# Miniprotein binders against q93zb6: the designs that were tried, part 3

Target 1, 365 residues: q93zb6
Amino acid sequence: SSSSSDPLLVKAAKGQAISRPPAWMMRQAGRYMAVYQKLAKKHPSFRERSENTDLIVEISLQPWQAFRPDGVIIFSDILTPLPAFGVPFDIEEVKGPVIQSPIRTEEDMKRLHPIDFEKLQFVGDSLKILRREVGEHAAVLGFVGAPWTIATYIVEGGTTRTYTVIKNMCHTAPDVLRALLSHLTKAITEYVVYQVEHGAHCIQIFDSWGGQLTPEMWERWSKPYIEEIIHAVKKRCPDTPIVFYINGNGGLLERMKGTGADVIGLDWTVDMADGRRRLGSEVSVQGNVDPAYLFSPLPALTEEIERVVKCAGPKGHILNLGHGVLVGTPEEAVAHFFETARNLDYQTLFQNHVPAEKAEPELVV

## First folded at step 2 (miniprotein)

Design Q2b
Fold by ESMFold2-Fast, scan of step 2:
Structure Q2b (fold): chain B 365 residues (1-365), chain A 100 residues (1-100)
Amino acid sequence: as target 1 above (365 residues)
Amino acid sequence: SPEEIIRLIEEALFLLEWAIELAEQGDYEKALELVQLAIKLATWALRLAKRAGDPELIEEAKRAIEELKKALEALERGDVETAIKRLERALEKVKEAQEK
């Protein structure tokens, strides 16, 4: 593959020289858009919208048609691959995701099998169409949940407020939990490779519930499995960068860097300059404009975007929000965000730029 | 029917409790979605109460809706701390309405 022919987002992920930061948003397709709201009224089932190729493609392309972001992420659910390896689920309007038969014992583990891609053809077909539609102008992103996050859904039987069942299993059934995480690691690795083979330029790993662990517990129960996935994917798909994001990740940045991910996504509560200093220059960063800034006057939004970009530096930065787009976000603000990113010029922005060093605090004597 | 009004208030109460938990966990986008749904259910309960002609229930439902709207505005602004405070107040008002 030629790095000079890669999409802007892929070049940024690899830390290559570029003229401006690429930009995309987590949850960029969704309820804040009038066109999405109209489609959701016609197709009220989230499972239908996330498992029908035509609907997936239409929804994924809505922000592309409106705003021309530098990344187009497939519209999907974190639980989408689960039925393909033996874990059926449903999404209830009030309760959210429900797993009818949680896995908590060695007997339950017998239901698991290797991932069956015949059950995920709608994902592969959608990615192929997205790659054809936007691949010359934007990166296509796939995504997957990390083993700990997926295990939490499976073990808890759906969304959890306390994480008590999975945390209890760490002490009372650690061998079962390790076996589950190992199976998930293999299935997730195959799912990532499948997405790349079907059109994804880039993959984002979400360990959404990893932030609920202490750093020591995260290093024991999540990090090793993520490292295994990244190592395996890099061997089979060496040209595909991996972005790694945890909600509430301020205390985990250095440990996240240790997974081997190409890009670390920063939460909106992390100061970009501090995050960049802590991660160093060998890894790229993504983020991290506070989604709340999209409700501010447009000049204030521009100023914040420029501040974040200056803190991230002139390479290795994928501009994004520090969290997903909020419901009720003005579409005009989203348009302005992407237009601002397109109009940035690193040469102009970084007159006499000196790269950030690991400077020690000056002593006042 | 009174049973339908009570069911709608209980559904709104469940959604608000869930929204508070999600906001405390940092998932204020999901919290916002649940608050919006709770506002719709509370508004529907208000319409049914107006048709039934219960002045006390109407006033309690109106107070609950106002606090829900303030929580929604805070979440839309990304102010999680204010949103939690407003959600807790809305939850208290919904419980007061349920008691009647």
Scores: ipSAE 0.000, ipTM 0.171, lowest interface PAE 18.7, mean pLDDT 84

Design Q2c
Fold by ESMFold2-Fast, scan of step 2:
Structure Q2c (fold): chain B 365 residues (1-365), chain A 100 residues (1-100)
Amino acid sequence: as target 1 above (365 residues)
Amino acid sequence: SPEEIIKLIEWALDFLEMAIKLAEQGDYEKALELVQWAIDFATMALELAKEAGDPELIEEAKRAIEELKKALEALERGDVETAIKRLERALEKVKEAQEK
């Protein structure tokens, strides 16, 4: 399953030996960049920016042109595939994502249908163009929301602070919720395969709201559907690595490893050395520099990047932030992050240093 | 590719040499970690050699990995002399594979 033509990021995701960690950032395209802000003023609708092929390509390539990250993620929204299987939405400036007709009953579920890719051609077209533009110099990343996270948006009618409706359905309408999650699992699986077939080298699954569940509830309501997606995708696209990320995942790492994902993304609150020890060397890791370090003096940022890389070990590490790039992040700091990653050399870093993983104290003397 | 296999072998060699030095100095915990990394890199090189269909390189890589595993077992039981001898044998076999 190894290929000499694979980009650096894909090799890292597969745990293959490489000379340095590849680097990219979650939310690397967007609001912190002056060029994005200028484009957003000209095209003020987020739906227009995320559903027009030319704009998607231009925005996705802005960080690549400026900083040359090792990964280029398609500029898109987690809700983008929803209209294609029967759930229309909009994005309002004050409220954010809004689903005017939430799905909460068996009757509501009659609106759902198999995913229609004629409505998502702008995604496929954008991925093909991104693949051509980056050539062999970067990996193209697609992404998708996990079934629990997507179900939460659909059931709540948009963003939620309380999770009241979906948590109530776990107790009062579990059969309806299971049916919804099953439909979403099928649609999400097809959407992942579609992205791979149209140019994505790698896919990241976001279970942004999974961290709001207790570990027992996450095992019941999220993990099985993610496992099903990963299993189905690996069967159809065996050479495509899958990265799995949850916000606030410190309590879920071992369970996330159990999903079959190739790479586990760590949030910034997890100590990289602890995370690596808990996950072991059989799975790759992504992350997890605190996004706030991008506001630090550049030498302090360099020191933190080197610390994280040393803790992650000399293989199976995709350098990233532990969360998305923050609004107001200096572009100079982002440039420095990627330059620092390109100048790293594993042999030099580990010449007199033992990797942190499996360095547990056990004394019998 | 040949370049990728060579790089993996170079890393295995580097970690092996470091492991031998640390074992000789009595730092067995660090030596164990480095031997495990050498095994991992040598195993990756073996998988790539299998894909390339080079039977001589495959056989040499298998023998090197076997010696590395025996060295790891010796270090785990505190038999440093046996471990160093096994690591030296593995180092020679990995160097031979690299030349080919």
Scores: ipSAE 0.000, ipTM 0.158, lowest interface PAE 19.7, mean pLDDT 85

Design a1
Fold by ESMFold2-Fast, scan of step 2:
Structure a1 (fold): chain B 365 residues (1-365), chain A 81 residues (1-81)
Amino acid sequence: as target 1 above (365 residues)
Amino acid sequence: SPEEIKKLIELAKRLLEWAKRLAERGDYEEALRLVQEAIFLATWALELAKEAGDPELIEEAKRLIEEAKKLQEEIEKKLKE
């Protein structure tokens, strides 16, 4: 496809001129939707739902059929690629993800191998179908976890609140941790390229647990591996924009920009105007409506969406929540969010199509 | 981190406030949904605050859970009527 025929979301990610912000939501398909709840009751295994091509496609398309977002993210799990490079896992309904054999020593590292895409054919097949069904009307998004986030799951044996084992490895087994992060970097790079080759227009990198590090520790233990992935992917897939998101990223914005990502996703606690000022006009931004506004009266939600859009500026903005969609979110509010985005017009919102560089004239005093 | 816990508490407080406004308008079913989400987030914040060993955040989360549960009981009684 030509650049001029790129989906609205891809144009926004590249900072190209567009008439309105594209919109999608993190955790777009899920339990807040009645159709998802019915399907999950019939197919109660999360692994079945995330590893069966027909179910992945059906679930991924549920929000697109209902709301027509500008992005359709593949329904998958952050841990999905792990068995393909030697890390088996299970997802227990109550406990969530469980890594049966955590990796913490040099001996444990021997189980790792190069990523085997025969074990991930359901991902490639699903992306190919989604790309065909959506066409150029929306962008198909793939995603991956960042090496630090994935290493945290592997080392901790599943979800953790303390991050004790991995933080301790930074001091007691740094060579093992570096070797693990290095292997993950290679596997993740190949998985991103695989997703792009099978239909993803855009990739989002999630460093969900990167926010648990101080900025100095994140710079040391996460940033270099993310930067390596982005650099490698841009060489092999130069037309594919990359979105980078961290939970609780207020203290990390400038460092996130330094990774080479095209789009920086802002956490809901970051003021959009402040975030835009700190990031400048060189990168695009994604976000960052507070998910709690989806529980507000619809007029209040409309006002907040318009406020965020005005703060982000008339270019290089992908409208999203600053966090994933919460369980119990009203479908009517989600529908209203996307309808509001479709009815926005940059020319109407901005008196003279103000460039990003001029969006905050009082920045310097 | 304490900042993440404070963010969860603030989100729960906002949901609880919206639930109160909806209940005042007689939108009890929607108010119940929001109050249940507030309880979920405040309970999650409490667990994290206990791990962090922050007595102020523990007490704030506990107070918020208690306030939300009280509103939940009031809303449930109205729905039975």
Scores: ipSAE 0.000, ipTM 0.217, lowest interface PAE 16.7, mean pLDDT 86

Design a10
Fold by ESMFold2-Fast, scan of step 2:
Structure a10 (fold): chain B 365 residues (1-365), chain A 81 residues (1-81)
Amino acid sequence: as target 1 above (365 residues)
Amino acid sequence: SPEEIKKLIEWAKDFLEMAKKLAEQGDYEKALELVQWAIDFATMALELAKEAGDPELIEEAKRLIEEAKKLQEEIEKKLKE
């Protein structure tokens, strides 16, 4: 495809000239929407909803039909590819993800095998349908967890608040952990390429738990594997931009830029102007409206969106929240967010910074 | 549109002119900020001009980027000296 026919979001990711920022939201489809809640009651198993092609497509399209975001992310789970390379999991209604047989020893590593895409056909089929349905109007996003984040689930046996087992393995079983991270890197690389080949315009890498590491530990245990993935994907899928996000990433921005990602997603606690200054204009940024602003009066939300957009600058910005959309978020606020993004115009927003013939000797604004 | 591209070129020229004036006055920090905006707007104009296939606008945008980068290097050298 011609770069001129790329979706707005892809053009922004590549730092190309555009008239406004594209917008989408992390956790775009979900429990804040009444239509999702109704479907979830009929199909209460999260695995059923995330592993059935018809349901994946229906859910992924719910926010697009309601709000017309510039990006449509496939409804899936970060753990979805795990059974395809030897790590079965279940999702329990109260506990969430559970890995009954965590990997912590050399013996446990024997269960791992190369990724089997016959077990992931529902992902490929869903992406093909989404690309057909929205591809002329919006970017289709795939996503994947970073090796550290996925290893954390596998090693901990599910969701964790303490990260005790994996942090202990950094010291007591580093060879096992490196072997696991290496296997995950290969499986993740293949899974990203699979998503691109089946319809994704761009991919977001989530290293959601990378923020739990010090910068030095993140450079040791996460960054090298992410760099390997990005390098391999760019070689095989050179026209596909990669977005990279870490929750709690204020201390990691320069290091995240070093991974080779096209777009760095900023956490909501990072001041956009500071983040943009630290990253420079040669990479694109995503974010970073505080999800809590969606509970504010609509004029306050508009003001915050405009503030963030002005700070990000007139190119290379994908408007998003700095974190996933929160349960209980008013649908009216989400609609307003996307309508505000569509009505933005960079020329109008940046008119105050244009020195006119009659401007004062010093530019102040 | 050609009108949009010309407006971006106009903005790049205005920021570059102001950056030169501030640099002459010794306000290097503000001058660098304005030089970067000149580069950003000229680069945006260049990408749109390439899509439009307009050789004159492509050349004008490239000239502005070159001029702005030269000024940026001169100002950065002054700050490091």
Scores: ipSAE 0.000, ipTM 0.135, lowest interface PAE 21.0, mean pLDDT 86

Design a11
Fold by ESMFold2-Fast, scan of step 2:
Structure a11 (fold): chain B 365 residues (1-365), chain A 81 residues (1-81)
Amino acid sequence: as target 1 above (365 residues)
Amino acid sequence: SPEEIKKFIELAKYLLEIAKKFAEQGDYEEALEYVQLAIYIATEALEWAKEAGDPELIEEAKRLIEEAKKLQEEIEKKLKE
């Protein structure tokens, strides 16, 4: 089919010719926005906000209305699909995500079942509405956690700083862990396809906790399952690009490229020029402005955006932050980021010309 | 800084290699885009290398610009055919 009507972000993901980089932000909707804070006070349950279609749509559209990004990601949680295949969870104010009944044994595995999309209708309905509202102007993004990241939550019973239980299972119960990862791989594959069928133009896979593994352990415990997901999704949804992002492990870039993902997301600790060189010409990149630059004076932010864009090149780049938007980020800086991206023009930015001679500073007599 | 200048020179080399690959495949319009980008980045790196007073980086950037301009001329000839 014709790709000329694809959104700018999808064209960039596929490495097609475009006039400027598309831009969106991880954690695009959220607490840095006054409108989000007001809504959260009225609806204080995070699960209510992430599992009610009207609220999901309203929140997802808040940055669209304010900033007009080139991508609109569904407001959701990485744990949202878990109850649909047998893993209940809660999100507590101080503790964050809590899984009261962790899965650690073959007996625990009996609670798992195939994913039930009747329990996820709010996701599908929200994606359909978002596609209708913004699909002519921007890409709709869905997302999912990678099997290792999801397994970490399930096995640890929530967020942990040490990852001791899951790391120990790699040695003491590897067959149980492989069985869990295999079940998650099937559920995640179905969830990705579900999101695409209901309106997502593009999917981002987050392996947020993959950085807790050495490269060898990641190659064993995460990469094969991600490859299986990407292969299955590409077979069923061949026109849908996949973005793959890991926070905090620059040592994995070459291995991430090997997963079959169309786009590799770089965190802010990776130099964009080094990242492009290491990944080669066969994949696109996303990122990777340091979120802290949003606290800089606007001219400095403009300079950093242009630097990152020049380093990424005139094709195959989705401009983003190298991490999610930080709490307390000024909304005016976010607005400036997107305005700067819209005003870029690759031909102008990459024309060869002689720089103006610098004037000598005025002497005080 | 010299470290940042080196990274820009490496980026320009990378872009020039992409341009060569597109040219080898007969994708001359794409090759032209990448070679122009390589020239632009290498030219910026040259000016920064001159300000930093680094003779090695100056020479490397100059050689890279020359190589890229030669490729640009070849690509432009192909596009006129």
Scores: ipSAE 0.000, ipTM 0.143, lowest interface PAE 16.6, mean pLDDT 86

Design a12
Fold by ESMFold2-Fast, scan of step 2:
Structure a12 (fold): chain B 365 residues (1-365), chain A 81 residues (1-81)
Amino acid sequence: as target 1 above (365 residues)
Amino acid sequence: SPEEIKELIEDAKLWLEEAKELAEQGDYEEALELVQDAILWATEALELAKEAGDPELIEEAKRLIEEAKKLQEEIEKKLKE
């Protein structure tokens, strides 16, 4: 069933008839904005900024106040829910996010427990405020990391670019890894439902490190857990669309479609027309302007936005970048991106792509 | 393999270069994240180079770690200012 009260972004996610693509950006709030830089200088702890309700709301609303995007994503961290189910982390000045006690053995698994939402009230409270402030005009987005991506942080103890420990566990400790992924699947499912119940119109799942797996390994170690989450969430929250994004996803598009997500986010290296062809008409797409285009002259940016929109087609498209906004991006270019999206009209854009309707009606006398 | 170690060193150099550019632009928070990543990659390359017993790769990885740590100190000082 369709609702006329749904935000434009939700209608696009559901493939409903709309007059233009909605637009938002991954990493929408951030360092490219002077107002964010000033706030971060006053509150230098990233953990403070991501775990304090007033700061989360202020930061999340900065791009809304400046640019009026069609989506407002909660300012948060992918690791935020971890302490609530037994995986504490610290953000160290030198190392960034660090998990001091990684989980790698059956004994380590005993520290895990069901997710405790008393420790996550700042997320729920922030979503309620965001929904109240912008919900009449824009979609509120929540997000979560996929089980593979979260497991990688937990097992590696922080960031690594080789992913050696988790990749080796696929072969040397597969039962422990499966048990961890199963626990994460349950916790993530509850966290997604919690975000929806507290105000999110739409949820984006990030499997940021899924792109580091071969398609066969991703289908074994990531896809089943994502499918379980999406199925459970759709059963409990049937009106909430789910967007699924993997960076470097060119080789995974068809498999990503198989997860049951409503919207597949395309990486900037995927040609939008090719992505649309491969995914077919039964799912919506998000993306995928190259973030580097925001450094181009404004007319060139307009031309690229129009090109991507034309390739995506006249429905089921959420305009976005193909990756997060880059540091140093001019605020004027971001403003221009959103203004360009608001001024688009599907009827006008697609006059040259379909057989022209007869200009004058035939009069039958 | 030596080729895998060289790739890790090349990746660490790339992120260190990006961190330097961000620091020059005054984007110290993002520069710190990238320099920390460069240290992690260079450290992994160092351990693999030691295991392989390759003196040239060991020296190259050590130099990268030293460069990255120096940049990290500079960024941290700027963030405290």
Scores: ipSAE 0.000, ipTM 0.181, lowest interface PAE 17.7, mean pLDDT 86

Design a3
Fold by ESMFold2-Fast, scan of step 2:
Structure a3 (fold): chain B 365 residues (1-365), chain A 81 residues (1-81)
Amino acid sequence: as target 1 above (365 residues)
Amino acid sequence: SPEEIKKLIEEAKRLLELAKKLAEWGDYEEALFLVQWAIELATEALELAKEAGDPELIEEAKRLIEEAKKLQEEIEKKLKE
């Protein structure tokens, strides 16, 4: 398909001329929706919901049916591909993801194998159905975790707040950690290509734990592997834009741009105007309305959306939140967010006016 | 910088208050998610405050983390019931 037939979101990702910003939300399907809560009560296992094709499709389509966002992201988990290359996990209600057998030594590395897509057919089948259902009206998004973020889960044995094991491995077992990151880079590259071949228009890379590194450590332990993934994917899927997001990324924007990603997702703590200035016009941006604004009165939410859009500029912007949708978010606010995005017009927002530099001089006191 | 640290503390406080409301309403899973997020932001604020050598921000962040962890423990007990 030519770029002129691309969905609005894909055109924005490529920095092409469009009439308004496309909009979607990270964690778009979920507990804030009554319909999701009802389904989750009937199917209480998160792994069941994220590994059953019918449930994945139903859940992924819930926000599209209700709100008609410009992007439909597959309902999945960042850890979903792990069993397919040798790392089994469970999701416990209170503790979240648990990896009973962490990988920390050369001996542990022997459990890893190349990714087996026979174990991931539910992902490919779900993407095919989503592309068929919404592909003419919205972009289908796939996603992956970055090698550092995935390695953190694997070596820590699940979610961590201290990052003790992986940070210690940077100093005491760097060769083991590099070998693990290299294996993950290969598996993640194949998983990205798999998602694209099965219907994804666009892929988002999440380096959720990358923001917990100093810029120097991120440059050493995360950036090279992300860059390798992006270069490999661009060679095999040249028409597929890549969005790159890190939670807590204010100090990393220029380095994130250096990975070769088409779109840099801005965290909620970054001022959009500053982020746009730092990144320039050659790369697109995504975000970055504070998810908390969805709890504000609707007129205040409209004002904030318009402020963010004006700061991002008249092209190369995918409107989103600066983080995922919070549980407890009012559905009315989400509906309003998407309706506001659809009613925006770049020509109206960016009308020509007299530049400040050429305005008549102010009265001097 | 003090402004960045204060923003993290302010957001963590907002998330913690929302978590308290959700817990009062019996939405324990939602409350747990928000309290964990509040702990993450407050912990980042604490690290930055220690770096900046600001005793008032260090103390504020520590108290916020303690309050959030107490709520987290209460929510986790409710979920186990």
Scores: ipSAE 0.000, ipTM 0.185, lowest interface PAE 17.5, mean pLDDT 86

Design a4
Fold by ESMFold2-Fast, scan of step 2:
Structure a4 (fold): chain B 365 residues (1-365), chain A 81 residues (1-81)
Amino acid sequence: as target 1 above (365 residues)
Amino acid sequence: SPELIKKLIEWAKRLLERAKKLAEQGDYEKALELVQEAIRIATEALFLAKWAGDPELIEEAKRLIEEAKKLQEEIEKKLKE
């Protein structure tokens, strides 16, 4: 791959000189779009929609066809790789994800095995098709859950409000939890590499449940495993940028930077100027327009986008929301967001910034 | 902005009322989906209201979340039947 031929989003992730911020949205394909709602009625099983190559491709391309974002993320689920390393799950419309056989003991750990990509061909095939369909016009994004987040689903048996089982295991069965996190780290590393080898330009790591830990607990139970994944992926896929995002990350930004990720995603509650200051210029940032601004009048949305972009600076910024697209978001507002991003020009936005040329002495003697 | 927060609260209220009607009709699966959407939107409104330092909007969003969570628990109980 050539740096000059990289998609705009990849150049931004690497902190390279570009004329405008690239833009994409977390939860980009989904329920806010009429075309998605029609498809979901025809194919009501989320597992079917996220595990059938034709449906994955169709859904992933719905926002591409409608809005032309700079990034196309594969339509998938954070739990999708689990059966491939020994953790079957179902997604029930009412209960959401359900893991009938949670892993909580040394005996339970015997069900785990190395990740089997024969069970994940629909992911690889979908990424290849997406890469072909978007061509040079957008970056294809893959994604994965962080070990702590995935372990929480596995240990709790699905979604949890209390985190009781996994928090208890931190104290009463730390060796079992550490062994699970280590297995997940290896499986996740292989899954990230698999996505890159099959077409992903960029990978986002989601540690959705990491925000529920204190910073000290996150340093102990999540950060080391994420660091290991990033280090291994960068060694095997050196040209692929990694974006790291945590919901509720205001207290974790400096620690997230410490993982070695190329791009830190800022939660919508973080002031972009403060976040940029805290992270410095050596790492790129993603975000962080409040998703609620998509309910604002379009001129107000434009002003907020420009404000966020100006705070992030003229390089190393991937424009995004600070959280996923909210249900009921007007498609017109999403279209406006992407049109606004395409019409931005860093030179115009920073027109009062005069690059300091090497000044000759004011007086030559 | 207070207008945006009020718009989100109104949206969540509409979803919650639709969920109540669906639950009354025995469509618990659809009712649960709408209740979960209402909780998500109302939670966003709560965070924005805290940012704005608006006690009335904070209280309104909290009440709405409580009401929606109560309905969610009742719907989940019906679905287990």
Scores: ipSAE 0.000, ipTM 0.200, lowest interface PAE 16.2, mean pLDDT 87

